VHH binders against Rho GTPase-activating protein gacW (gacW). Designs and how they scored, part 17

Target 1, 182 residues: Rho GTPase-activating protein gacW (gacW), of Dictyostelium discoideum (Social amoeba) (q54g18r699to880)
Amino acid sequence: VTLTDKAQINASTIELPPLVSRSIDLLMEQGISSVGIFRTCASATALKKIKTRFEAGEDIDLKAENVDVDTVAGVLKSYFRELPNPIFPENLHEYFFQAMRQSSNEEIIQSLKDIIDQLSPLECKMIKKLFHLLHLISLEKDVNMMSPENIAICWAPTFFRSFASELLPINSFMIVNYFDIF
Key: E = the ipSAE of ESMFold2; O = the ipSAE of OpenDDE; V2 = 0.75 times the mean of E and O plus 0.25 times the DockQ between their complexes.

## First folded at step 4 (VHH)

Design n11 (from g02, 27 letters changed; framework vhh_8dlx_2)
Fold by ESMFold2-Fast, scan of step 4:
Structure n11 (fold): chain B 182 residues (1-182), chain A 117 residues (1-117)
Amino acid sequence: as target 1 above (182 residues)
Amino acid sequence: EVQLVESGGGVVQPGRSLRLSCAASGFTFSSYWMHWVRQAPGKGLEWIGNIDSGGSTFYNPSLKSLVTISRDDSTNTLYLQMNSLRAEDTAIYYCAAGEWYDLSDYWGKGTLVTVSS
């Protein structure tokens, strides 16, 4: 995304794709305490079926249709995995590594905020809503077994399209410190 | 034809160890993420862990000290080593294959492990 696009678009008026907004809304309502949320694999066939219907422009009410939590979680993850460019593309990775080498939490937080500011307004709105969900899930870790570290194992390869081990603690830090970063 | 065949299940006493195998055919095994998932009677699916094409493993934190996942790309075989088995480990154990860590498109028929005295 260009600087012109970022300057032109007001993030508060941007509409998220229905697949993203409806998946997150259902997971906030039904998925927060689900054991292994995002870790437990849904059938790829069930996931593709729902995703294809969203792509065809169907007005899907996930709650009314009683779509299972793990299928919804899988649909949401597949959306981010299949983006043409990852949310955190490779050219940003060195800045993430440098951010984590700061001597204070306040400096780390500010550096991460500066990196997030490189994203488009739509991308910023999507990840803010998504990390809010991930933060809420992490607070229920004694029930759902999904600590910030476990969520990072599930999501970091999708966000960064990289398995560099240094990215795991960065992702978990962002989940824990959601309110300070986003 | 993609095929995943689990073996090594059966009746085992509490406290013992067991190794499960999954024989893969019909796809480029070495390029795929491989997963172990189980389902206890009357319960949902529980992810055990996975292993990437390079041999890096990720485990369910509740199980990480009790299980080891490995692969042998020369024989297209996935392994699950389980130690200190408990009655709660009674389940059908599935292996699954996917192009990414969160995608399991190909599943075996499962092998039953019963932990009983």
Scores: ipSAE 0.000, ipTM 0.223, lowest interface PAE 10.8, mean pLDDT 83

Design n12 (framework vhh_8dlx_2)
Fold by ESMFold2-Fast, scan of step 4:
Structure n12 (fold): chain B 182 residues (1-182), chain A 120 residues (1-120)
Amino acid sequence: as target 1 above (182 residues)
Amino acid sequence: EVQLVESGGGVVQPGRSLRLSCAASGFTFSSYAMHWVRQAPGKGLEWIGSITSGGSTFYNPSLKSLVTISRDDSTNTLYLQMNSLRAEDTAIYYCARGLYEYGSGSMDVWGKGTLVTVSS
């Protein structure tokens, strides 16, 4: 499992990698209304610096250090982009195409639940927390200019690689229907 | 009253092209994503593709090389262009209004459908 190498697993509790958990927590607090979040490019230098510090195991308090919202967003997206295997493994991509072919929202939701059930507990915890953040951002689209579709455009290449364009609709659906799916 | 009316179906020979139309009335057509869906005899519904209010298109990957979806907001009309038709494309073709901008999300209004029969 590629995500096991990046996370501590307690005896009874699965902990997310600090980079993931702390980035999402900061973005939920400070990033929800940020214009162009995930679309706006952060300083490459600032992003690399923060990411390298997390990778070195440094205990980073993003809020106390007043790290820029777009830098935090860039760090989070970079983490998922650079996973050895996509967070949604390529062998599951066919299931997303099958989900898109369902005729009702209920059938699409059930198909997506079935796909998520194939992920490890750590992967499930990460993706659930990530999509919760993406859902909250989408609710503020009139302020942040990031509709579910705009968020999906930013994230689909990370989730689906070469199938990003084809699976944009299901990615958007998952953002909107977060509470029914996760 | 919200209505969608498909047209352009009929009998077509294998290898030919066909363009279907969907005339929308009773709502602000330009504000909605629109979908094409088909149902072959004895089979379930198959999503063909969608077009957002902004004109972005998304297709069923099995059909992407064979179909093109477009819209004309000035005439409230949705189009499906199909090329290289095969016998397995025989189906009733529906247009549907999306509640969501992309893909096979929520569809709340459907037309009655138009039959396409691909036969020699």
Scores: ipSAE 0.000, ipTM 0.126, lowest interface PAE 17.0, mean pLDDT 82

Design n13 (from g02, 26 letters changed; framework vhh_8dlx_2)
Fold by ESMFold2-Fast, scan of step 4:
Structure n13 (fold): chain B 182 residues (1-182), chain A 117 residues (1-117)
Amino acid sequence: as target 1 above (182 residues)
Amino acid sequence: EVQLVESGGGVVQPGRSLRLSCAASGFTFSSYAMHWVRQAPGKGLEWIGYISSGGSTFYNPSLKSLVTISRDDSTNTLYLQMNSLRAEDTAIYYCAAGEWYDLSDYWGKGTLVTVSS
């Protein structure tokens, strides 16, 4: 079973794929203050090994196996990058550009809520949990060196694929304003 | 046979600039995003930045003003330009082929950069 198939299978119950839920839980416990989280590259072989085991349907206890924080971060990003369409597909990009052109934060927030409402229930649940993690990491920027902009640079290519650099400001806005948007 | 060969490393004094090269062979270079990654003595891997197959660049924000990544698809070569080098930039520098955090096992052997005097 591929990561995409796994997500599709769980959509009706709104249960997160184990790769996503286990990775986020470990990172919330151990990764928030990790210097360069999501930026620091993991071993390609270690990342592929863990990812392949999740894809085979294994429910991995990442903490018991002492899996590196950077490996877990890499596995989580790999999941979103390998989706057939980016989590924010190209047909939504024009709405993100329109949101960026609004003059008030309240209008930007409402536009973002409208965009998120167009995602599947599973995608909404995953994005909400993921952005919560990203928000918490951004609060520790003086320790971990991962500001909202730094996090956006690491994640925008995965979230948007096309126009990632142009959409960095809105991605950063979403990280900062998590509680108002999600 | 896939190969990535880094070059241009050596001993440099603080404050100077250095350009590293990575020569790629055995795969369709122009179709791959390329990364620069470094490892300081006793430390883990630190991602420097990447360049997409289309030429878009993204950098580690801690290094963004200090580095520039470029590519020449006609010669299958990746470059890293580094400015204002400091002692903490001493590391083995690797190029890697792959999309974001390298899902590929295609890594070079690395080139050592020592910043000292």
Scores: ipSAE 0.000, ipTM 0.157, lowest interface PAE 15.3, mean pLDDT 82

Design n14 (from k02, 25 letters changed; framework vhh_8dlx_2)
Fold by ESMFold2-Fast, scan of step 4:
Structure n14 (fold): chain B 182 residues (1-182), chain A 119 residues (1-119)
Amino acid sequence: as target 1 above (182 residues)
Amino acid sequence: EVQLVESGGGVVQPGRSLRLSCAASGFTFSSYAMSWVRQAPGKGLEWIGVITSGGSTFYNPSLKSLVTISRDDSTNTLYLQMNSLRAEDTAIYYCAKGLYEYGDLSDYWGKGTLVTVSS
C-alpha cells in the first residue's frame, strides 16, 4: 500500500472520535485567540466530568453547554496523553531526528510525510486535524502568546512521550509547515 | 486549588549564580513531574528542564551544563540552580505542574519571577 492509497482510505472511511472532533471544532471557533491556550490551568473537576461523559458515549454539545475553552483544550490534550501508545511512538523517533538533519526544507518535508504515513489511517486523520488547529493558533501568537515553539513545549511530550529536547524543533517545524506536510 | 509561586528572582551580575524556588500547593506535589520554562523579553518560551516524581532530570541540551533542577517533596518546593549567568539569561522564569506528566488533566504555570542579568 502506497502513501497515496493510505491517504484515500483516510479521506473516505474514517470517523474521528467525538471527543477529538468536537473539541477541535470548538477550539477552532472559540479558542484560537485564547491567551496561553493548552498552557493554562483548566478546572480539574470540569475536565474529569466532560472526559467521563465522552467516554460514556454521551452526545455532548460543547458550545450549547458553554464549556470553557481551557476545559476543552485540557480534555483534548488529556486524550492524546492517555492513548495506550503515543501518536509518535519511540520506534519512529530516530527517523524524525534523521529527517531534520537533511540539507533542504523540501527534503525535510518529504521525510516527515513518509514518517506520518507509517501511522494508522485514524491516527493520520486525527493528527492532520489537530495540527491544523495548532497551526491556526500559532498564526495568532501576538494575541494568544502561543508561538509554534510555545505550542511545541506543551504538545511534544504528549505526542512523543519523550523529554528529548530535539523533539521540540521538530514539532515546531511541523506546526509551521502544516500545509506542506499534512 | 492549584497554586505555584516562584521566588528568588532579581538583579544579578554576569558570572554569578542564582537559585530560584517554586512553592507548590493544592495537589500531591510528590506525585507529579515539575518543569522550569523561561521567556526572555521579545522572545518565545524556552524549556529549561523537567524533574520527574522519582527525581530523574532531563534538560535542554543548550542549558544542561548551566542549570540543575531539584525538588524537596517534604516542603513541596521545586528549585532551579543557575550558574555562570549571562545577559541572555535575562527572562521571566516559570515553574509548571504536569507539563510532562502523562495523564494529568491540568497544566498550571505560576506567574513567574523576573531575573535580570546586568552589570
Scores: ipSAE 0.000, ipTM 0.264, lowest interface PAE 13.9, mean pLDDT 83

Design n15 (framework vhh_8dlx_2)
Fold by ESMFold2-Fast, scan of step 4:
Formats: C-alpha cells, sequence, structure tokens
Structure n15 (fold): chain B 182 residues (1-182), chain A 118 residues (1-118)
C-alpha cells in the first residue's frame, strides 16, 4: 500500500484554497484557448487587488465579477511562486534530474509518480488539478500558441527555482503525459 | 499601469548588428532584474540573458559571444545589442521583468519582430 493509495481516499474531502480552486475553474472554462495564457502580462494593480482579497479570506466569484483571464492566470502563478515551501521542495529536485536520465518513457513516468507520492495530500491535489489545466491548455496550442514547452517556460521558475532551465524538459514531459503521471 | 514596450526590430541583413530597446513604465525599474527572451517561428521560447538591478549580467552560454545586455536606469530603458546576426536569429524578441531562474518573469512586453534575410 503506497502513500498515493492512502491519500486518494481522503483527496475528495480536502478543500483547495479558494484562490487555487476558483482560479483553475475559471481558467478551465475561459482560459484554455486564450492566446499566450500565463505568458501575457496582466495589470499588476488588478492582480494585486484580487490576490489581496483572496488572502484576506474572501471567496471571490471571479466569473460574476468578470475578472479577465490574464489577471486570473497571474494570480494563480503568483500564489505558487510565493508559497513559503515550494510545491516541489528543493530536496526533490535531484529526483527530477534522475527521472530525466531514464532510458524509457515508462521509467520516467514511474519516477515522476514516485516523486509526487512524496507530496502531502493537499499538495498532491493542488498539483494534480494544476497540471490538468496545463495539459488542457497544451492541447489547444495551435489556437493559444502555448505548447507544452512554452507553458513549461512560464512555470519552471515557480516549480524548480534555480534549476528552472535545467528541468524545463521534465516539466514539459509532465504536461504532455498528465494522465499517465497524475 | 505596469508596461514594457520593445522597439528596434525590423529586417536586417546577415552579418550585421542590431540594438533593441525596451521602455519600462509604471514601476521602479532600477529595483528589478530584467531579461530578454526570444521565440523563433515554430519554436519555443529561448532565454537570451538577464541583467540584475546592480548591472551584473547572465547569458545563455550558446549566445554569450553574440549579445550584450545593458540598462539605463535614468531613462527606464533595457537594451539588447546583437552582433553577427544569422538567419536563425529571426524571432520575436521580448523583454521581461525578473530573472529566468528562481522566481521567473512576471511582466512581459508584446515583443518586437526581427527578421534576418538577404
Amino acid sequence: as target 1 above (182 residues)
Amino acid sequence: EVQLVESGGGVVQPGRSLRLSCAASGFTFSSYYMSWVRQAPGKGLEWIGTISSGGSTFYNPSLKSLVTISRDDSTNTLYLQMNSLRAEDTAIYYCARGEWYDYGMDVWGKGTLVTVSS
């Protein structure tokens, strides 16, 4: 019985932070085909306003307030960037390098599953939902101009900090192979 | 309103040099790391280099001998000097606030097109 098996039973009862759940839900509905999603800059004022309200404990209906897609994307990325403990802690980065060196896709996938199994149930639920969004965006790359590589470029610094450039290929791999990994 | 606006792109012949500019507004430019990134037709984003608030520069090793990044904090302007241009340098060039590593870039310009052709 793995940690992943145990976590799965409780995953449905774990609530994501409203900032994360509301942002991802809006982006899945309205952002999938948005040109340059996560790359296109938002108004810093608008981003800070929405982020501050969520951090003050407000559960914002982003759709009812007609918050623009780029602002929502910026809020979501900012949340993960500013986590006190990165979603992928620095001690896991060595395992991502080891995963990249595997000779087969099946071995890379299994290595990535083993890394994700080391996350808390909340972190696992957040990263699974986030990568589902990133995967869906990558499927519309001919419309939105956001290939898995382009999405990885926008997100790698948030996930991998100083190793962002070096771990870019594995980040792209995770986006493409979402259903096999998560 | 925080904005970055690139300029200086255009059609240029192989072997020549070109300088791109990026005008920053709406934030304290001197306090931020600034970066240049490019995207060639049908390719992904490629990091060119980053300049710190103190003027230290960091370059993509594959491009280091061909480019120079500088800044003028008195005019809130970022520069990219490119030398010995090749057809493969044809791309949309973006300036961005922040560094490629660590926390990433949070504000991007709309880009300026550079076409290298004879």
Scores: ipSAE 0.000, ipTM 0.142, lowest interface PAE 18.7, mean pLDDT 83

## First folded at step 5 (VHH; framework vhh_7ubx_2)

Design k31 (from k18 with Y100W; at its last look DockQ between E and O 0.79; V2 from the best seeds 0.00; counts 0 for: pae E 10.4 > 2)
Fold by OpenDDE, look of step 5:
Parts: structure tokens; C-alpha cells; sequence
Structure k31 (fold): chain B 182 residues (1-182), chain A 119 residues (1-119)
């Protein structure tokens, strides 16, 4: 068993929080073509209700309950926003900036891979699944009006907890180049 | 403390123009991105446009080409030039500090200015 295989095995045993896994799965199924996904919240009350249930440890069947995709999107983003630390903490920001200053896309991608590898296994698994969703959403930009740039703006505060201008291109680049980075 | 005060809203006919202003205080305005959002009755907040500290602009596709976001750092003021207004543009318009997202603290946006587009 190669080191790579061992790493993959270890990663596969890591369980995502039900809120994250269920929300992303639902959005992949029903949210990709939703106009303005992550830009709007249909009901703050509905969001709070669902969030409270997840926080209580309930494994909600979002699909069976026909929960609105905008509510689910809001719950998902809220989860990451309310983490004790942002998924991309401040100590990594300089590395992101440096990554984007590379001369080629290949070098940028490699640098970003290296940064992502500094995250915990759970964080890596979460962002991989999340960015897959975001990438898929971006592919449907002509329908859902969510370009990589729009998505980047929506998620940048959540990811970085920073208002630095340079973070937007980084976030957008990671969304667009998902398959090469993750 | 962060303070944002929107102005310039009002009643306008379809096809008309308005220029919104946002006076900012309580933080280093030039160091932060700024955002316009709006909320129509019965709808959730909607992102309109963002301008970064460096001057880069981003627009929602629905308003792109009609709306222009700009800033005057010397005056600590954010602007939204609105043209070719439509009835569906009727909403309360908010100025927000930073890369605003739904759920941010209330102190990061102003009380809003009402824009009503009606014949």
C-alpha cells in the first residue's frame, strides 16, 4: 500500500458533519441551477429552524422534507461562517497571495495544493466537497447567474474572514480550477 | 463604531435614474471593500455590486450595465449610479462594509434608502 493509498484510506474514514454532507448533497442535486444560489436567503426563520435541528444532532433528510435550496445554502454557509476559525485562517493568506503571483497556472495550482495540504484532514475533506459544489454551480452560470466571481464574493468572507481585495481572484481561481487543485 | 448612512433614494419613473450615496465613518474606509445590496418586500437580501479597496468592481448580472458602483475615499463615500430603472428595482437599498454576505452583523450596513420605481 503506497503512502498515497494510505492517505486516501485515512481520508475516507473521516466523517463529515451531517450538516455539511447533507447540505452539499442536496445542493448538488437540486441547487446547481437555482438562480442566485448563496446570494439570497428565502427565509431567515426557516434557516434558523433547520440549523437548530442540525445543532441538536438530528440527521435531517433535507430532500424528504423538501427543504428549500436557498435555506439549505444559507445553513451551509452559516456553518462555515460560525466555525471557531475560518477555513482559511490569516496565517495562510500570505501563501495564497504568493501563490497567485506565480508565472504560470501550473505553478499557481501547485502552490494552492501545497496550501490546502496544510489543513487538517477533516478541513481538506470539507473544502474538497464544498469546492466541488461551487465549481458545479459556476459551470451553470448562464442559468443560475452565479459566475465564479459572484460565488467568490459570496464565500470570501466566510472562507477568509477578511476583506482583502486580493482574496477574490484567489477564491475564483480555486473554484474554476477545482479539478486541478483538489 | 462603524456607521453607514444611505441617501439618494426616492420615487422615479421607469427608465429613470438615481444616484445613491453612502456616508461611511468609524473605520478606515479606503482599506475596505464596499457593497450595495437591496431587499424588496417579501424577498431576501440581494447582492448588487461590490467595489474593492483597490477599485475593482463586481456586479450582479441582472444589474450589470445599468448600475455603476464607485467610491470617493477622500469623502468616505460610496456611490451607486442607477440608470434604466425598472419596477423590479424597487427595494430598500443598503450600503455594506466589506464583502458583504447574508447574515453579517447589522452594524456592517446602514438603515437603507428606499427606491421606488413606478409609473
Amino acid sequence: as target 1 above (182 residues)
Amino acid sequence: QVQLVESGGGLVQPGGSLRLSCAASGFTFSSYAMTWVRQAPGKGPEWIATITSGGSTYYDDSTKGRFTISRDNAKNTLYLQMTSLKPEDTALYYCAKGLWEYGDLSDYRGPGTQVTVSS
Scores: ipSAE 0.018, ipTM 0.344, lowest interface PAE 6.7, mean pLDDT 88
Fold by ESMFold2, look of step 5:
Structure k31 (fold): chain B 182 residues (1-182), chain A 119 residues (1-119)
Amino acid sequence: as target 1 above (182 residues)
Amino acid sequence: QVQLVESGGGLVQPGGSLRLSCAASGFTFSSYAMTWVRQAPGKGPEWIATITSGGSTYYDDSTKGRFTISRDNAKNTLYLQMTSLKPEDTALYYCAKGLWEYGDLSDYRGPGTQVTVSS
């Protein structure tokens, strides 16, 4: 919705939308060991009900309501999918490709940091929190079956709003190297 | 308009093999990544494998080593070779254009082909 649009939030006040902060907090607590998180889907009905409540301005206590992990995961992903502009818009894609062609991991990491620094303060705060979650999920791939590659496949089209296959290794690299990049 | 038609499913015994095909039309097939997704009864869609336009392959860990994705750009056809099939592989299998996206895939997928693994 336009009311939660980044342009409507004062840039000097860094407050995450409740949908984003509540969803990530619940998934940090209860989602890390969930098999197939972000790969499996909740029912469309359950997802729509929770999403509609957040869009109406409700700050839902997801834990108190025992909202299913896959529903929370779907709501979180739909928020980023439906942004007016994607987190990583098309004008940044060539910079991402150039970064991955550097000769060392240290150069790749620095180039990616430079790209992330072009995002707004709100966008940076959101993706720092989100990629922290994605990193933690990737560390438990033997339990949850979600390798960095699996997570990247689920999220790359949403982050970049693009189906270009070259974005997959970029997304997985950022998940693996979270602490160095964000 | 993108059209994808899956085939090659059927009933097979545990340990058996199947080769799924996906005929593509309405887009430049060789320029896009292609993906296999499956959906078991009562469950959401699950990603299986992706092959990029350049031929790189990626697999879900649960099927890695048993399933092989491939493509024939001259025939606009995507394949999934499945071996060592298990009852938990029972599902409706879809091909999709591009990278798999969480949520509704109806605009970029076919009607699917049923794979049933039962003794």
Scores: ipSAE 0.005, ipTM 0.345, lowest interface PAE 10.4, mean pLDDT 83
ESMFold2 (binder alone), look of step 5: mean pLDDT 82; pTM 0.831

Design k32 (from k25 with D30S D31S; at its last look DockQ between E and O 0.01; V2 from the best seeds 0.00; counts 0 for: pae E 12.1 > 2, placed apart)
Fold by OpenDDE, look of step 5:
Order: sequence, then structure tokens, then C-alpha cells
Structure k32 (fold): chain B 182 residues (1-182), chain A 120 residues (1-120)
Amino acid sequence: as target 1 above (182 residues)
Amino acid sequence: QVQLVESGGGLVQPGGSLRLSCAASGFTFSSYAMTWVRQAPGKGPEWIATITSGGSTYYDDSTKGRFTISRDNAKNTLYLQMTSLKPEDTALYYCAKGLYEYGSEPFDSRGPGTQVTVSS
């Protein structure tokens, strides 16, 4: 069993939080073509109700309950926003900046891979699944009006908890080049 | 303390133009991205455009091509040139410091807003 195989096995055994897993799955099914997804404000009450249920340990069937996609999107974003630490903490920001300064896309991609590998296995798994969703949303930009740039702006503060301007191209690049990076 | 003051709003006819300004103080303006957002009655805040400290611009696809965001760092001023205005552009327009996170009101980093009304 190669080191790569072991890593893959370990990653496969890591369980995502139900909030993250169920929310992303629902959005992949029903949210990709939703106009202004992650930009539209859901009902604060609805969002709080769903969030509270997840926090109570309930594995909610979002699809069966016909939960609104904007509510689900809000719940998902809230989860990452409220993490004790941002998914991309300050100590990684300089590496992101350096990655984007490289001369070729191939080099940028490799650098970003290296940075992502610094995250915990759980964080890696969450980010991979999330960015897959974001990538899929970006592909439908003509329908949902969510370009990679729009998505990048929506999520940058949540990911980095920074207002650094260089974060936007980083997020956009990672969204667009999802399959090469993740 | 961060202060942002929007101006330039008013009543215009459909197809008209307006130029909004935002005077910034209390922080190093040139070091931060700046953002325009708007909010219509009964609706949530809507992102319009962002300009980075380096001058890169990002636009909402719905307003792209009609609106232009720019900045004058020497004057600590952010601008929004609006053209081909539509009734649906009617809203209170806010200037915000930094990037904008949807679902979180940047109360500490935006001004009181300037009203734009597009009506025939």
C-alpha cells in the first residue's frame, strides 16, 4: 500500500459534519442554477431553525423537507464563517500570495496544492467538496449570474477572514481550476 | 475611526446617469479594497462592485457594463459611475470598506448611504 493509497484510505474514513455534507449535496442537486446563489439573503428565522437542528445533532433530510436552497446556502456559509479559525488561516496567506505570483498556471496550481495539503485531513475534505460545488456553480454563471469572481467575493471573507485584495484572484483561480487543484 | 460618507444620489429618469462618491477617512484608504452595495426597500443588501487596492475591478453581472467603480487614492474617494439607469436600480447605495460578505452587514465599515431613485 503506497503512501498515496494510505492517505486516500484515511481521507475516505473521515466523516464530514452533517451540516456540511448534507448542505453541499442539496445545493449540488438543487442550487447550481439558482439565480444569485450565496448572494440572496435567506430568512434569518429559517436559517436559524435549520442551523439549530444541525447543532442539536439532527441529520436533517433537507431534500425531503423541501428546505429552500437559499436557506441551505446561508447555513453552509454560516458554518464556515463561525469556525473558530478561518479555513485558510493567516499563516497561509503569504503562501497563497506567493503562489499567485508565479509565471505559469502549472506552477500556481502546484503551489496551491502544496498549500491545501497543509490543512488537516478534515479541512481538506471539506474544502474539496465545497470548491467542487463552487466550481459547478461557476459553470452555470450564464444562468445563475454567479461568475467565479462573484463567488470569490462572496466567500473570501469567510475563507480568509481578511480584507486583503489579493484574496479575490486566489479564490477565483481555485474555483475555476478546481479539477487541477483538487 | 472608520468613516464613509456617500453622496451624489438623486432622482433620475430611466436611461439617465449618476456619479456617486464616497469620502473615506479614519484608515489607510489606498491599502484596502472598496465596495459598493445597494439595498432596496424590502430587499437584502446587493453587491454591485469591488475595486481592489491594486485597481482590479469586479462587478455584479447584472450591472456589469453599466456601472464603473473607480477610486482616487489621493483624495480618499471611491466612485461609482452609473449609466443606463433602470427603475430596478432604485435603492439606497452604500460604500463599504474591504470585501463584502453576503449575509453579514458591514455596519462598522459602511456609510449611511445615498438614495438613488430612477423614475419616469
Scores: ipSAE 0.016, ipTM 0.316, lowest interface PAE 7.9, mean pLDDT 88
Fold by ESMFold2, look of step 5:
Structure k32 (fold): chain B 182 residues (1-182), chain A 120 residues (1-120)
Amino acid sequence: as target 1 above (182 residues)
Amino acid sequence: QVQLVESGGGLVQPGGSLRLSCAASGFTFSSYAMTWVRQAPGKGPEWIATITSGGSTYYDDSTKGRFTISRDNAKNTLYLQMTSLKPEDTALYYCAKGLYEYGSEPFDSRGPGTQVTVSS
């Protein structure tokens, strides 16, 4: 996977799927203080109803409908879980492992940024917005009980489609260092 | 049209050194990761090293410490410095545009290769 110059020119006009953009916006506004966000269980009935409407093409105003935070979090996570290919497919995992073995944080950050830049323009735009949210949640861990490590446990299997324990520190590092990497 | 042309291969004794070059044209070289791959007779391709557009480097374990990948974006050229060469390094070496995905079809973004032969 490579990033082309044509994709760079078009990046500012790429529209995020409404499910992704609307969910992240609501969670940034209302979800950061929610205890156990992304770890707690949402109603299966509520998840299915909202998910079905998005899949039918509806751009739902989640705030106007007062959809609860855990339902929105569940819908967002299910979107990434159900992608045909994970955001970080297996052929990139060795690059992530080697990045973390660099000698300085600056080298690690540059290596991770370079790997992420190889994703499609849409994938880059989505994960930039998502990791911004995850970073903000991690800053409020004393309120929401979601440390970078807790968030990584909840999201790494979805991002990497793998339960390899070596991916957890990588995921938490990217959450903590969001502004330098994304 | 993407063009990649490797050079610098040859016959070398065990313990010797070679520097491979890959001249690139037809794309914005500085925007892409570049990869070295080798293929020994009768074997599948083997990833050796990748250098990203930002300059980060990645190496296969079997050549780590002996091979060094580098790039010169001003000259649109990719390099592989090979030292302490062993008979097992005998292969066709080629460069490829982008990250290497094992078994991927994008060999249409590769050069024809340069032969490296390590023998007494």
Scores: ipSAE 0.005, ipTM 0.336, lowest interface PAE 12.1, mean pLDDT 84
ESMFold2 (binder alone), look of step 5: mean pLDDT 81; pTM 0.820

Design k33 (from k18 with T50V Y59R; at its last look DockQ between E and O 0.05; V2 from the best seeds 0.00; counts 0 for: pae O 8.3 > 2, placed apart)
Fold by ESMFold2, look of step 6:
Structure k33 (fold): chain B 182 residues (1-182), chain A 119 residues (1-119)
Amino acid sequence: as target 1 above (182 residues)
Amino acid sequence: QVQLVESGGGLVQPGGSLRLSCAASGFTFSSYAMTWVRQAPGKGPEWIAVITSGGSTYRDDSTKGRFTISRDNAKNTLYLQMTSLKPEDTALYYCAKGLYEYGDLSDYRGPGTQVTVSS
């Protein structure tokens, strides 16, 4: 059995938090064509109401309650922003910088796979699903006005916290090259 | 501690131009990315342009190249050159330290300068 097989098996047995899975599913269905998704803000009050219900354990039927796309996008982003540690903590940042200095896309992609292998199985499963959504949004940039670079700007403070602006190029690279990396 | 002061706003006709300035103090300006953000009436804030500490720029695609961000690290000043202004550009414009994200870094912005585009 390969290392890839072990990682895939671990990821498939882990359940995502309902907030993450429900939000991403709704956004894949209804949010990809939304102008300025993740860049425009929902009200803080709307975000708090929905987020509090998810954190209390409610499995909200977001579609049945007609929760608007910007509120769902904000709830999803707030989940990652409020993690105790960012998805890509500071001890990984130098590896991201080293990847940016590689001479070929194949080397950059391999370096990124190696970084992703250091994440927990739950973290891997979450970022695979999240970056799939971000990739799909980037493919519709002519409609939603969200290029890979714009999406990277919206998410970099949440993904990295420190050095977010310096990591923008590799963040956008991961969005564009989703299928090769994840 | 951190202080950001915007200027250069005003009333302008459609198709007009404005240059906004942001004077920064209380931090090492050259070490941080800087963001221009706007908030239109009845809408939430949105970032429109970013410049990194190294001078790389990123723009919101909806402005379609009409806005140019720049910085002068020797003067601790951030700029936004706006051209071909449209009524939908009417908003309060403010600069922010770092990459702006609503719900984060909101305390690191200035009071803003009003841009009004009207006939």
Scores: ipSAE 0.365, ipTM 0.704, lowest interface PAE 3.4, mean pLDDT 85
Fold by OpenDDE, look of step 5:
Structure k33 (fold): chain B 182 residues (1-182), chain A 119 residues (1-119)
Amino acid sequence: as target 1 above (182 residues)
Amino acid sequence: QVQLVESGGGLVQPGGSLRLSCAASGFTFSSYAMTWVRQAPGKGPEWIAVITSGGSTYRDDSTKGRFTISRDNAKNTLYLQMTSLKPEDTALYYCAKGLYEYGDLSDYRGPGTQVTVSS
């Protein structure tokens, strides 16, 4: 059993928060082609209603209730925004910057993999699933008008809690190269 | 004490042009990316243009080709040149410090300037 296999087995036993898991699943199913996904959101009231229900531990069937994708997207983003610490904390920022200064994409990818491995198993699993969604969204950019760069702008503050524009290329690169990194 | 003050909004006819300005103070303007955000009636806020500290620009596709973001670091001023305005461009336009995402607190944006496009 390779180290990679062990890591995968361990990750499979980790349960994602229902808000994260169900939101991403719904968006993968119904949100990929939504114009302006993660850039446009439903009313704050709608967002709060769904968020409150998740926080109360309610088993929400987003699909059955026909919850709009913008509301779901907003709920998902709010979860990461409201984490005690950003998913990519400040102590990792320099490593991200250094990673992007590598001379080849292969080296950049390897460096980013190393950085991601510094996250907790739960964080890794969440980020992997999230970036999978973001990658899929980016593939439909001609329909949904959400390029990797646009997606990066929408999520960078949430991921890094920084105003640094240098984070945008990093975020975009991770979205585009999802399969190689994660 | 970040302060942002937008100006240049007004009433224009479809096809018209406006140039918005944002006067920034309370921080090192040249060191930060800046964002234009707008909020139409009944809709949430959305970013429309970003300019990095280095001058790189990002624009949403709906306004790309019509709107141009620029900055004058010497004047601590952000600009949005709008051309070929449409009724759907009617919104309150905000200037924001750094990268702005939906749901961000108002502490990093100005009070906004109203743009109304109507015949």
Scores: ipSAE 0.397, ipTM 0.737, lowest interface PAE 1.7, mean pLDDT 90
ESMFold2, look of step 5: ipSAE 0.305; ipTM 0.685
ESMFold2 (binder alone), look of step 5: mean pLDDT 80; pTM 0.802
ESMFold2 (binder alone), look of step 6: mean pLDDT 79; pTM 0.802
OpenDDE, look of step 6: ipSAE 0.014; ipTM 0.271

